# Ledger of designs, part 3: VH-VL binders against q96il0

Target 1, 167 residues: q96il0
Amino acid sequence: APERGAERRDTAPSGVSRFCPPRKSCHDWIGPPDKYSNLRPVHFYIPENESPLEQKLRKLRQETQEWNQQFWANQNLTFSKEKEEFIHSRLKTKGLGLRTESGQKATLNAEEMADFYKEFLSKNFQKHMYYNRDWYKRNFAITFFMGKVALERIWNKLKQKQKKRSN

## First folded at step 1 (VH-VL)

Design x9 (framework fv_cixutumumab)
Fold by ESMFold2-Fast, scan of step 1:
Structure x9 (fold): chain C 167 residues (1-167), chain A 121 residues (1-121), chain B 108 residues (1-108)
Amino acid sequence: as target 1 above (167 residues)
Amino acid sequence: EVQLVQSGAEVKKPGSSVKVSCKASGGTFSSYAISWVRQAPGQGLEWMGGIIPIFGTANYAQKFQGRVTITADKSTSTAYMELSSLRSEDTAVYYCARSEDLYGDYEFDYWGKGTTVTVSS
Amino acid sequence: SSELTQDPAVSVALGQTVRITCQGDSLRSYYATWYQQKPGQAPILVIYGKNNRPSGIPDRFSGSSSGNTASLTITGAQAEDEADYYCNSRDSSGDHLVFGGGTKLTVL
């Protein structure tokens, strides 16, 4: 696996703010909000004896976090870019400069901005629907693997209990 | 027995788009990640992106973001790669490859035979 | 910085040992996988997860990793080993895959 190397460290996927908890941390850590997605990343603790099943769960959670971070970072960037383009286009059509006489950014009124928001939401409706579908699929898979890991840990404890009684 | 069968060679003009298919047979289609890797004549391998069919989630190399779209149809066990705004530099053999780990560990255990895409004026 | 670097060509005499190297910062965090490609053919996986061989890959192929470098070693090279060899790993972000430029192995 990628995370198995000489040094075992908690890592974050690309697209999230990287945060390095103390080397001896035995718990997951929550970082500050990412500046692009505005979501807080989670850095997962990797135990010495991580099973293949535990690794699959951790990777699924890491990939889901990265997918979520990338989606919202891209969505926010697209929104900001299109908003600026819309404002500039409308101001140009009105024969107004991009800045007021005082040097501040020129703005549109609430009614004019409502047109932009309606168009943006309509344009992105299908994208948001696919995001929600995938979000539920990923959380179902995470829950399923969490259950499997819990059962594995229970079975291992029972095995250790039997081993302790015989050895 | 696992096989990845790719669509046939394409000849396209600059500015058009191309859509290449990769049909998986054998094994559980949704248990694997499918990646697209291209190779220009006499050049090395270049990863374009991949998809995890069970989630429909695609990930793209920075160079191809905005031009490439990777999709999967679970009912036909087929992955697709569509590349738009074609340039002569996009002339290459396009491979699909399967990763055993559906969570993106990317050990490509099976490869398609490749689809030649030629972009010419 | 996330790019993987390989020497473009290397030669080895029949029956001798050759080492192909791959260098990149991401190799400090991620293992390299190695692919063999013969003319007109798709690549074949030869080493994954540091030093694991898929079924059908001869035991003369082995992998190693240290710091920012990964190596593919062929002990007792055979004529059939003449091919291009590519290393592959995640970039430094962990999001994307990157291939090395490839090493052409000539068996003399």
Scores: ipSAE 0.000, ipTM 0.455, lowest interface PAE 16.2, mean pLDDT 78
Fold by OpenDDE, second read of step 2:
Structure x9 (fold): chain C 167 residues (1-167), chain A 121 residues (1-121), chain B 108 residues (1-108)
Amino acid sequence: as target 1 above (167 residues)
Amino acid sequence: EVQLVQSGAEVKKPGSSVKVSCKASGGTFSSYAISWVRQAPGQGLEWMGGIIPIFGTANYAQKFQGRVTITADKSTSTAYMELSSLRSEDTAVYYCARSEDLYGDYEFDYWGKGTTVTVSS
Amino acid sequence: SSELTQDPAVSVALGQTVRITCQGDSLRSYYATWYQQKPGQAPILVIYGKNNRPSGIPDRFSGSSSGNTASLTITGAQAEDEADYYCNSRDSSGDHLVFGGGTKLTVL
């Protein structure tokens, strides 16, 4: 049985956005883009009287966000690494230095880079397919729980109105 | 301002190992390469290896291959150099230095103050 | 392993120009980086790339390259320029860094 080489999951640093929303905020806050994933994190508001269903929705959103952040952080890192390796290998093959005569970092032309992008996308195609599948599943679950929370809120408002009419 | 703070001086016996730390402050840690350079008394600079913390991969000089291990902890912004099977010839000041990219810009713009490692019987 | 070679020592009169040279096959493909080191201190970056100076490095420092050689030139040497100077570059593989043996500059 061929030993499946343990793909060292390059654990992208969980860049905990140091962005702390104001303590008195009654709304979700969007942080600046994460330096690794380039995704803007959302800080979810926690109501004082959060229902178990609302809590479940919040946790699901948070987990999905973390999953998404980690995926793109890792992809961006992998992309950057492979891009640099590609450039270096091609320059070396051409007998070119890593710097131009002007002292700038040597780059490949657009055609050569197009080959890199094509290869990269081809190599990562399956990974992206799985990502998309899981993304849709997670978002479907979130949407479903959003619907449940909405119904719960409606029901609670109706009960409160009935109690006010009875007093 | 970027600072590289290294661990204190070490005295080791031959055959033992030493682990030197380099903590970076005042900038991003993960995107820069940390290299280790040593200097024996009265001798020149010698590159040992380097790591890009964000990639977790280290490159080593051939002379130290199999004897040196360079690691980085992104959570603490600290790089480590472990040298095993110490010899008297390993007596040196060990510097950590930062460069933009080990694979691109290899200019060391920031240096630690150095860690003296003495290997004596 | 591609080695970089430097003259072990050079002297210059105060106010005169001195050139410190670094030679190696890797310098055909890569720029040299130059460091100044004073006794008991960590090295300081003085020149990198074609002729780039970091902030705080005087204009009297300049870099050049030709073939398999790189040079650091100090135009109008000052007493404070007395130090060891090291060239650094990638080796021929491009995967490793290598230092020259260093040049001790004495200002007379």
Scores: ipSAE 0.009, ipTM 0.564, lowest interface PAE 8.7, mean pLDDT 86

## First folded at step 3 (VH-VL)

Design ba10 (framework fv_belrestotug)
Fold by ESMFold2-Fast, scan of step 3:
Structure ba10 (fold): chain C 167 residues (1-167), chain A 123 residues (1-123), chain B 108 residues (1-108)
Amino acid sequence: as target 1 above (167 residues)
Amino acid sequence: QVQLVQSGAEVKKPGASVKVSCKASGYTFTSYYMHWVRQAPGQGLEWMGVINPSGGSTSYAQKFQGRVTLTRDTSTSTVYMELSSLRSEDTAVYYCARGYSRYEGTLYYFDYWGQGTTVTVSS
Amino acid sequence: EIVLTQSPGTLSLSPGERATLSCRASQSVSSSWLAWYQQKPGQAPRLLIYGASSRATGIPDRFSGSGSGTDFTLTISRLEPEDFAVYYCQQYGSSPLTFGGGTKVEIK
């Protein structure tokens, strides 16, 4: 539901998308990738004659997008933080400073980083499994309501055709 | 057919509170945000805050934070604006206005306005 | 917050003349999310233009809006007697929502 948080998502200076759709657009608008989640946000068009069922579908899609954006923003931040901590820990263990003798940021080779990637994937396996389960559950709900909206639109068109025929 | 009908004029003493109502009709009450905007005599328009009638969540302009409270009653399609600790500077016409957004999560322009409620603060 | 500055403060014209009203923002308004309102004495504001250039339902074609970024204009091509009023711009590109100080269009 639109709230102060929704306003902040579009205009906040926190590195999230601040882009708005064009003025006269009458279709959903896809924005640039979010800085944190790397996902493109969808701004769902609000029809002037939106039915309660259409509104419920739109809000469900918006809620699902926000959930998805938040999951991946958190995942990416966690990955970056843990990666940095892992690099620091390994360099300290080797007796190396955080910077090379040339002043460049010290790093680990691909073989050493493979240990981090294995650990990160293993640690987050259950989290990703729950994410996939919730994603499918949410998409089933969206598909169900999309079907309801489609049936409502067919019914309304049939009612309009019958009225026109009768008059 | 969309109408926003506000309560009548109020005269209050400094330090009192005032509660203004705005009754909506002609559309689905919970589908649009309701904003409050005031206008002091001979002055311009000043945004005060917004309420989502569906969940009751609110957001206020920093100047009014701590003094303004927005509420709603979905059974009567009515939004309320309560302003406490009234000062003479709060003498103004208070408007409710329906926020229109082309997209979920974007900001609002105002397609329908209430007629306004005059609040006079004097001793 | 984005501060909107309207100029002139008062515009004295005769019926049939063209009115040009300016609204300048202290920083760029995202996607040209700018609206214009008309307010007559004792009445609530009335939406004229949204999205900088789109006329609201029922608004005569003599009203037009233009501009982007920080500079926006409302033009009334041929003033009618009922057009003498105060006009406000409003940005909705960023929170908090803000209004300009208004331009009074009065009879010369």
Scores: ipSAE 0.000, ipTM 0.522, lowest interface PAE 11.9, mean pLDDT 82

Design ba18 (framework fv_belrestotug)
Fold by ESMFold2-Fast, scan of step 3:
Structure ba18 (fold): chain C 167 residues (1-167), chain A 123 residues (1-123), chain B 108 residues (1-108)
Amino acid sequence: as target 1 above (167 residues)
Amino acid sequence: QVQLVQSGAEVKKPGASVKVSCKASGYTFTSYYMHWVRQAPGQGLEWMGVINPSGGSTSYAQKFQGRVTLTRDTSTSTVYMELSSLRSEDTAVYYCARGYSRYEGTLYYFDYWGQGTTVTVSS
Amino acid sequence: EIVLTQSPGTLSLSPGERATLSCRASQSVSSSYLAWYQQKPGQAPRLLIYDASSRATGIPDRFSGSGSGTDFTLTISRLEPEDFAVYYCQQYGSSPLTFGGGTKVEIK
């Protein structure tokens, strides 16, 4: 249809944290790793005269980043929760406390964790397969639009040079 | 050439509602957030709220929460501000303003403003 | 919320003189996210400066902004007749967005 409904994800305005990009930057800024996803966010620079094509590329990159951040935040949270439950269960079965004598959190050795890792990987195999499929699709789309933006910028430079020669 | 054109002056009685329009032209309507700012006679500027024209999501200043509603029509590139339960204190010039943000997730300064709509609330 | 205090409230000057306008924030403004606007009677505000010191498109070079943290300044190096107006600062470093009370630059 010519007219579209609301976007799948509608982004509300939000406040800026202490990790704000520098005011004089004309490039994308890379922030510190997110606590949950462990991925570094990219704050995409918005040019003053952004073309519709440049905006489409930026929004695609932003949407892909948010999707990626959400996937890994969820995955890491699930992993940490299930890992803690597994360790707690095994330590309880062995009659051991949850903390070491030094007060640090007690852990199992690599051999004891092997069963958990195998089960977690097999349980999440399909989820990771779909993630990889979507990642490739998104990456191909981004690469395609990056190429289109590059061609637009080259054309604009050539057009400006021709105009200066004519005038 | 970017332009924001607002609807004409309104005179309302206390308790009524007013709906002001702001028509955008000269740029991609869905590319920029649209804010509303008011100015009472002889007073400074007061931020009221913002709308994302792309999805229609809104955020309002606490003072106006429950009384203000921002909407948009992408087919006409128009944003609307409706303020209900009007009081004499709501007498002001109401401006729409285009928010510019240098980075995703940052706040806004205003690069273009509408001409303003005078709303007078009197008995 | 960050409260912006502009001083003086009124500046009485003659054409050709330098105008210096102050905007002080109650808290540090993140990344110097501060803008300046000019408003003439009966007109909408017009963007002059953003990011504390960057001139908006079409703004004459006699307008300059400076400052960081809590102390910001707008300078008009040589007043022209069209510069007599009210000037507002605005921060966008934190929510909610807030404006200063304004400084009126009037002819002596």
Scores: ipSAE 0.000, ipTM 0.499, lowest interface PAE 13.2, mean pLDDT 81

Design ba19 (framework fv_belrestotug)
Fold by ESMFold2-Fast, scan of step 3:
Structure ba19 (fold): chain C 167 residues (1-167), chain A 123 residues (1-123), chain B 108 residues (1-108)
Amino acid sequence: as target 1 above (167 residues)
Amino acid sequence: QVQLVQSGAEVKKPGASVKVSCKASGYTFTSYYMHWVRQAPGQGLEWMGVINPSGGSTSYAQKFQGRVTLTRDTSTSTVYMELSSLRSEDTAVYYCARGYSRYEGTLYYFDYWGQGTTVTVSS
Amino acid sequence: EIVLTQSPGTLSLSPGERATLSCRASQSVSSSYLAWYQQKPGQAPRLLIYYASDRATGIPDRFSGSGSGTDFTLTISRLEPEDFAVYYCQQYGSSPLTFGGGTKVEIK
C-alpha cells in the first residue's frame, strides 16, 4: 500500500504534500486536495530568467492562494466542530448514546440536520460576504499584474525584433 | 553578492534560552525562505525549521516544536532563532540557510549558508 | 521521514584519483529532489549539486551527480587538494527535510 503524506507540523510553511512536481517541468503543477481546505494547491513554476514584475505576480498569486486555503481550512474546521457539537447535544437531549447498537456513529435525520445547516449559513452570512469581497479584490489585482506582465513581454519582443532588424 | 552573517558564539547554562541572529544582504530579503540547520560536534546536519520573511509564517521540525521560535525583522533583513529550555545535547553549531526551489510552495535546497554560530550548553 | 544512508563513511584517496560517493534513500525521492553539499572543517556547507545532477554556479566540472529513485551518486572525477572534505546529501522531496550522515574524503 502507498504511504501517506507527512503530518502538517512536519511540512514547510506552504503545507506541501509528499508528492512533488517533475524536476524538468516548466509548467505550474496542481497538487492533491489539501486535507483541511479540500482545495487543490497550485505550485507555481519559477523561471530562471524571472523578471521582478513576474516575481511580484507569482508572489501575489501565492499569497492569494494561501489566504484562500486558510479561509476554507478554518471554515471547514468550524463547520465540522459545530456539526458534531449539535449532533452530540441533540442525541443527549433524546437520551440516546453517541454510538448505535452496531458501534457506528449515531446520526440525526435529515429534518433535524436541516435546522443546523440553516443556522450555520445564517450565522456565517456576513463572513462569506467579506470573503467574496476580498476574493474579487485579490483577483482584480492579479488580473491587473497579469496585464502588466503581458505588456512587458510584448515590449521585450518588440525591442528584440527592432535590434535584429538593425543588425 | 548574497551574504548571511550570523551573531557570535554563545555559552549558556542548562534551562536557559539562546537567540541567534542571521542578517541577510545582497538580495530581496522577503523573496526567499530562511531555514535553520544545526550540527552537533562531530555529527551530521539536522533541519530545525523555516520562516517565510514576507509574512512571518513558520514551520518547525517535530523534535523542536514548542522549544524553537523563528522570527524576522524586515527593516534590518534579519532572521532570529530562539531555542528555549536548553540541554547539553543542544551544544552545536547553528546555521541559517537560504532556501531555493524551482516551484513556489515546495520544499527547498540551500544555495547560501551563514557562517554558523557555536552554542555551548554547560553547567 | 526519508532516511538517507551515505557510504562509505570514509574514503581515503590521493590527489588525482576518482571519488565515488553513494547516497541511498529509505524510500523513493520524488522528482530527484536531492542535493549535495561540501563541508570543510570550521566552515559552513557549500552547495555542489541540486536536482540530483544540476551543478551549482561556480562548481567545477569535475563534480557530477547522478541517480534517481533511491540510489544517488556524487562523483569527483579527479581529486584536487581542496576537495578533501565531508560531503552530505539532502533530500527535499518530502517533509521533514533530511540529510545523510556524511562521507569524509581524506588524504591517503
Scores: ipSAE 0.057, ipTM 0.613, lowest interface PAE 5.0, mean pLDDT 84

Design ba7 (framework fv_belrestotug)
Fold by ESMFold2-Fast, scan of step 3:
Structure ba7 (fold): chain C 167 residues (1-167), chain A 123 residues (1-123), chain B 108 residues (1-108)
Amino acid sequence: as target 1 above (167 residues)
Amino acid sequence: QVQLVQSGAEVKKPGASVKVSCKASGYTFTSYYMHWVRQAPGQGLEWMGVINPSGGSTSYAQKFQGRVTLTRDTSTSTVYMELSSLRSEDTAVYYCARGYSRYEGTLYYFDYWGQGTTVTVSS
Amino acid sequence: EIVLTQSPGTLSLSPGERATLSCRASQSVSDSYLAWYQQKPGQAPRLLIYGASSRATGIPDRFSGSGSGTDFTLTISRLEPEDFAVYYCQQYGSSPLTFGGGTKVEIK
């Protein structure tokens, strides 16, 4: 839509999003990929008459998204930094400079880089396991609160019907 | 009834730090972003930064990056703005303001403001 | 950053008159994410208008906002004594959040 093409985006590592959805929307919005995490943020709609339970669910989903954004922003930074260090170390052991004669970055072949990827995955295995554990915990909590919100909405509809019948 | 109550006036010497508090009441503290805006004598409003009280994540205006620190205490529903390396140009009224938006994690306008805290920096 | 220019800097009017305040942006404000605030001496700003034209809760209907893109207007249809104050526009369409320089509405 034309409105989306005109949007400006700037995302801070702090998890503050600066994407602006079109006005007069009643739906959640999916933003452009974050520069740091490379994940698309979801901006959750806040209804005027949001219940405390609906607010808890929305906050939990937002907190989970911020946590996820922070994890992948840090992971991408760590990956890039360690990749650079690995390349520099290997070039040094080969007696090669960090730059080619043309002034461009010297690189390693795919076979040499495979060693880095294996090492990085092994080194970060526990970190990724903790991420997966927390991801499942957070999604379980979200599912639980989604169920509570659904029950609240059903109960409110039942009360609304009874009130209409009585009046 | 939403209220934001700020700490009292401060007088500081150049090079000192100041920490201003803003106590929120009348709503769920962790559900709204809290912003800080300052106003120098006879001047307009200047945005400084924002904190998400739920996770404690912050974002600062470039001009204040490295000098301002926003924190919160969820047990007291209070946000704090600490400004270091004070200069005479930092003499201003500092406001906390609640960010309101129809969408989480988007840009905000300010529906409620604290009463303001005057910070005077002089030798 | 988007620079907001308010004009006039000072508007001298009598009670009962119409006030028209301008706020111009250096570039287009996405989705008309523009707010107006009223500030009286010694007080914090008070939200009047958000989304360029939506009146905040408790704000009298004599206050109205209009505009889109780069040109926005706050209109006070019939000034009351309590309306003599400084008015600021604020954009929240892009980071960083920015305010206009203000327009002072003073009694003649």
Scores: ipSAE 0.000, ipTM 0.504, lowest interface PAE 13.8, mean pLDDT 82

Design ba8 (framework fv_belrestotug)
Fold by ESMFold2-Fast, scan of step 3:
Structure ba8 (fold): chain C 167 residues (1-167), chain A 123 residues (1-123), chain B 108 residues (1-108)
Amino acid sequence: as target 1 above (167 residues)
Amino acid sequence: QVQLVQSGAEVKKPGASVKVSCKASGYTFTSYYMHWVRQAPGQGLEWMGVINPSGGSTSYAQKFQGRVTLTRDTSTSTVYMELSSLRSEDTAVYYCARGYSRYEGTLYYFDYWGQGTTVTVSS
Amino acid sequence: EIVLTQSPGTLSLSPGERATLSCRASQSVSYSYLAWYQQKPGQAPRLLIYGASSRATGIPDRFSGSGSGTDFTLTISRLEPEDFAVYYCQQYGSSPLTFGGGTKVEIK
């Protein structure tokens, strides 16, 4: 973990933490894993002479990152909350307290937890299907704009060579 | 549950071609790229190429360019790897692996792997 | 192409001991896009770590990854019997995707 420096993190309304990269970065910066989503955020470096098309690609990637962070932060929080409620409910049904006589945290066996995982997966099936669809669409759009940026760079090199020859 | 199931072992002669299948289930087939990685007996892992199941676009490692062909069939959720002009050094276990990337569509790590297909090239 | 060098080639340890595995890249790995895999004889590789330090779903917390640039480490804090396997690093910061040569963790 980055233990040094005063890195600032704020929690967004969606439950996703916001990171602040080092001020003097000349390349993309990878942050530590987000507390809620467990995904590493990327701060995309803005080069001098960024074209409008390059800016669109960068904004698309930033927006996709924010969407992805929000989805997984919310999913992880929902999972944790429902898991804890399930455990409490089942321990109550068994006549057990939340902690044993020795002060150890009471737990359910693997067979009982399997019921929770099956229910959670089934309940969230449609939500995960929509996530996969949107993930594909976003990556397709990013790939498309990456191609456009590559073509723009080739065209600019071609124009530069042409100017040299037309001296 | 995500599963990648590969076709059975193959024994081929030098100069022949082999075609290995990998059937995906438990997720949206067109939403994830599929990669092929091989491993010679007692050796490490070697990346061969990738296919986008949605559009069918492919990219190959330079070492295999001209010999490997990746294809897919969306109706059966199956990816195929065909390797031509087989040599004894192509004897290996061939794996299909699902590529996963959260931020970049072209940069992948592998979250699920097929069980592997042994291809033996012998005279 | 980025060449990954893993060391040591073989690590002989007993259950309960700490294992430290190194992966060094010939060039800086962009974005710390490095993964670690575990492979047992006759089985496919299994994802342990991605993004140099993020643990994959279902992987015990005794597995941890660290590093950036050209120097990466996988640490197993307290070896269990099932942890004796071959471990591979893989970079995905640039094309082509490349793997290290592997480190075999064997029982002493």
Scores: ipSAE 0.000, ipTM 0.451, lowest interface PAE 15.8, mean pLDDT 81

Design ba9 (framework fv_belrestotug)
Fold by ESMFold2-Fast, scan of step 3:
Structure ba9 (fold): chain C 167 residues (1-167), chain A 123 residues (1-123), chain B 108 residues (1-108)
Amino acid sequence: as target 1 above (167 residues)
Amino acid sequence: QVQLVQSGAEVKKPGASVKVSCKASGYTFTSYYMHWVRQAPGQGLEWMGVINPSGGSTSYAQKFQGRVTLTRDTSTSTVYMELSSLRSEDTAVYYCARGYSRYEGTLYYFDYWGQGTTVTVSS
Amino acid sequence: EIVLTQSPGTLSLSPGERATLSCRASQSVSSDYLAWYQQKPGQAPRLLIYGASSRATGIPDRFSGSGSGTDFTLTISRLEPEDFAVYYCQQYGSSPLTFGGGTKVEIK
């Protein structure tokens, strides 16, 4: 039985990205940036007469987005954790406390933080290379299936035109 | 056809943890979100959380945040719900339910349900 | 959080009669994203209606849903013996997902 309006809202956790497609929307919807990944999610519309090929394309796009969101959420978490550990270690070496007199977190200057950024990038170089490779592979697959969907739609229009003429 | 088969009943002592499984079949496991809903004896339905089987991302009801953990195993098409620090109030039937939505990552209604797993917490 | 209030708590009717079940939301349910479930003793809930008025696959046409905004109704036009059960409404118009307290339809 058809859904009225076919519109939905995101059930994202409290404090995380939340969004709602506009009423009567029949197209993909782009939400606000996710708190953890800092990427804007795309919510893909599911048409009533979706072909198996169209479904495969939509699923591939959704899976690619989830993979991308998960990668960056994890990377940002790892970055923040290691950054705090680095700052704590360096402050301890200097004999300084974790907090300033004003109660703010004690920080290192830009030159000192440069060492952390260099170490983090170096340590994660291979991981980022594999991410980039998989990102391109996934986008190639998406583009390929987009082409297949386009061809299917052309073929179906030609088939329907022939059937109309035979009537 | 679509089936969600849950693990058997559990009896636990207060303070223990329980892990319930839900094995999916008859559809592409990674194509639908899986939700967990519980029902205390003689009471109504209470939503606990959701997991995306594709990426493993989760979202929990605030009441269960910190006590519930949802995981999945794609190779066996199985979702797990682990609830820690059990209390007598956690005595309930726990259901897994498949979320259906017109849009990926939007709010869901439940088109298929597991048979339920009874968890009893008593001394 | 949207609170769903179902009334009456218990509805006692005979086979062949019409059952009318109410679900009222504490605030407007976006896009009328409201579902109805049937639950028999010892069984899992079963989806009946989604989007306030769309019947799920395999559900008999004696079941119908109506309403919008804050007031929703599930109607069973002619009760069959198998229809005696507890019925729950669920909103999915906003987070968190919430259920009503249920209406028990029992034999008079």
Scores: ipSAE 0.000, ipTM 0.488, lowest interface PAE 12.8, mean pLDDT 81

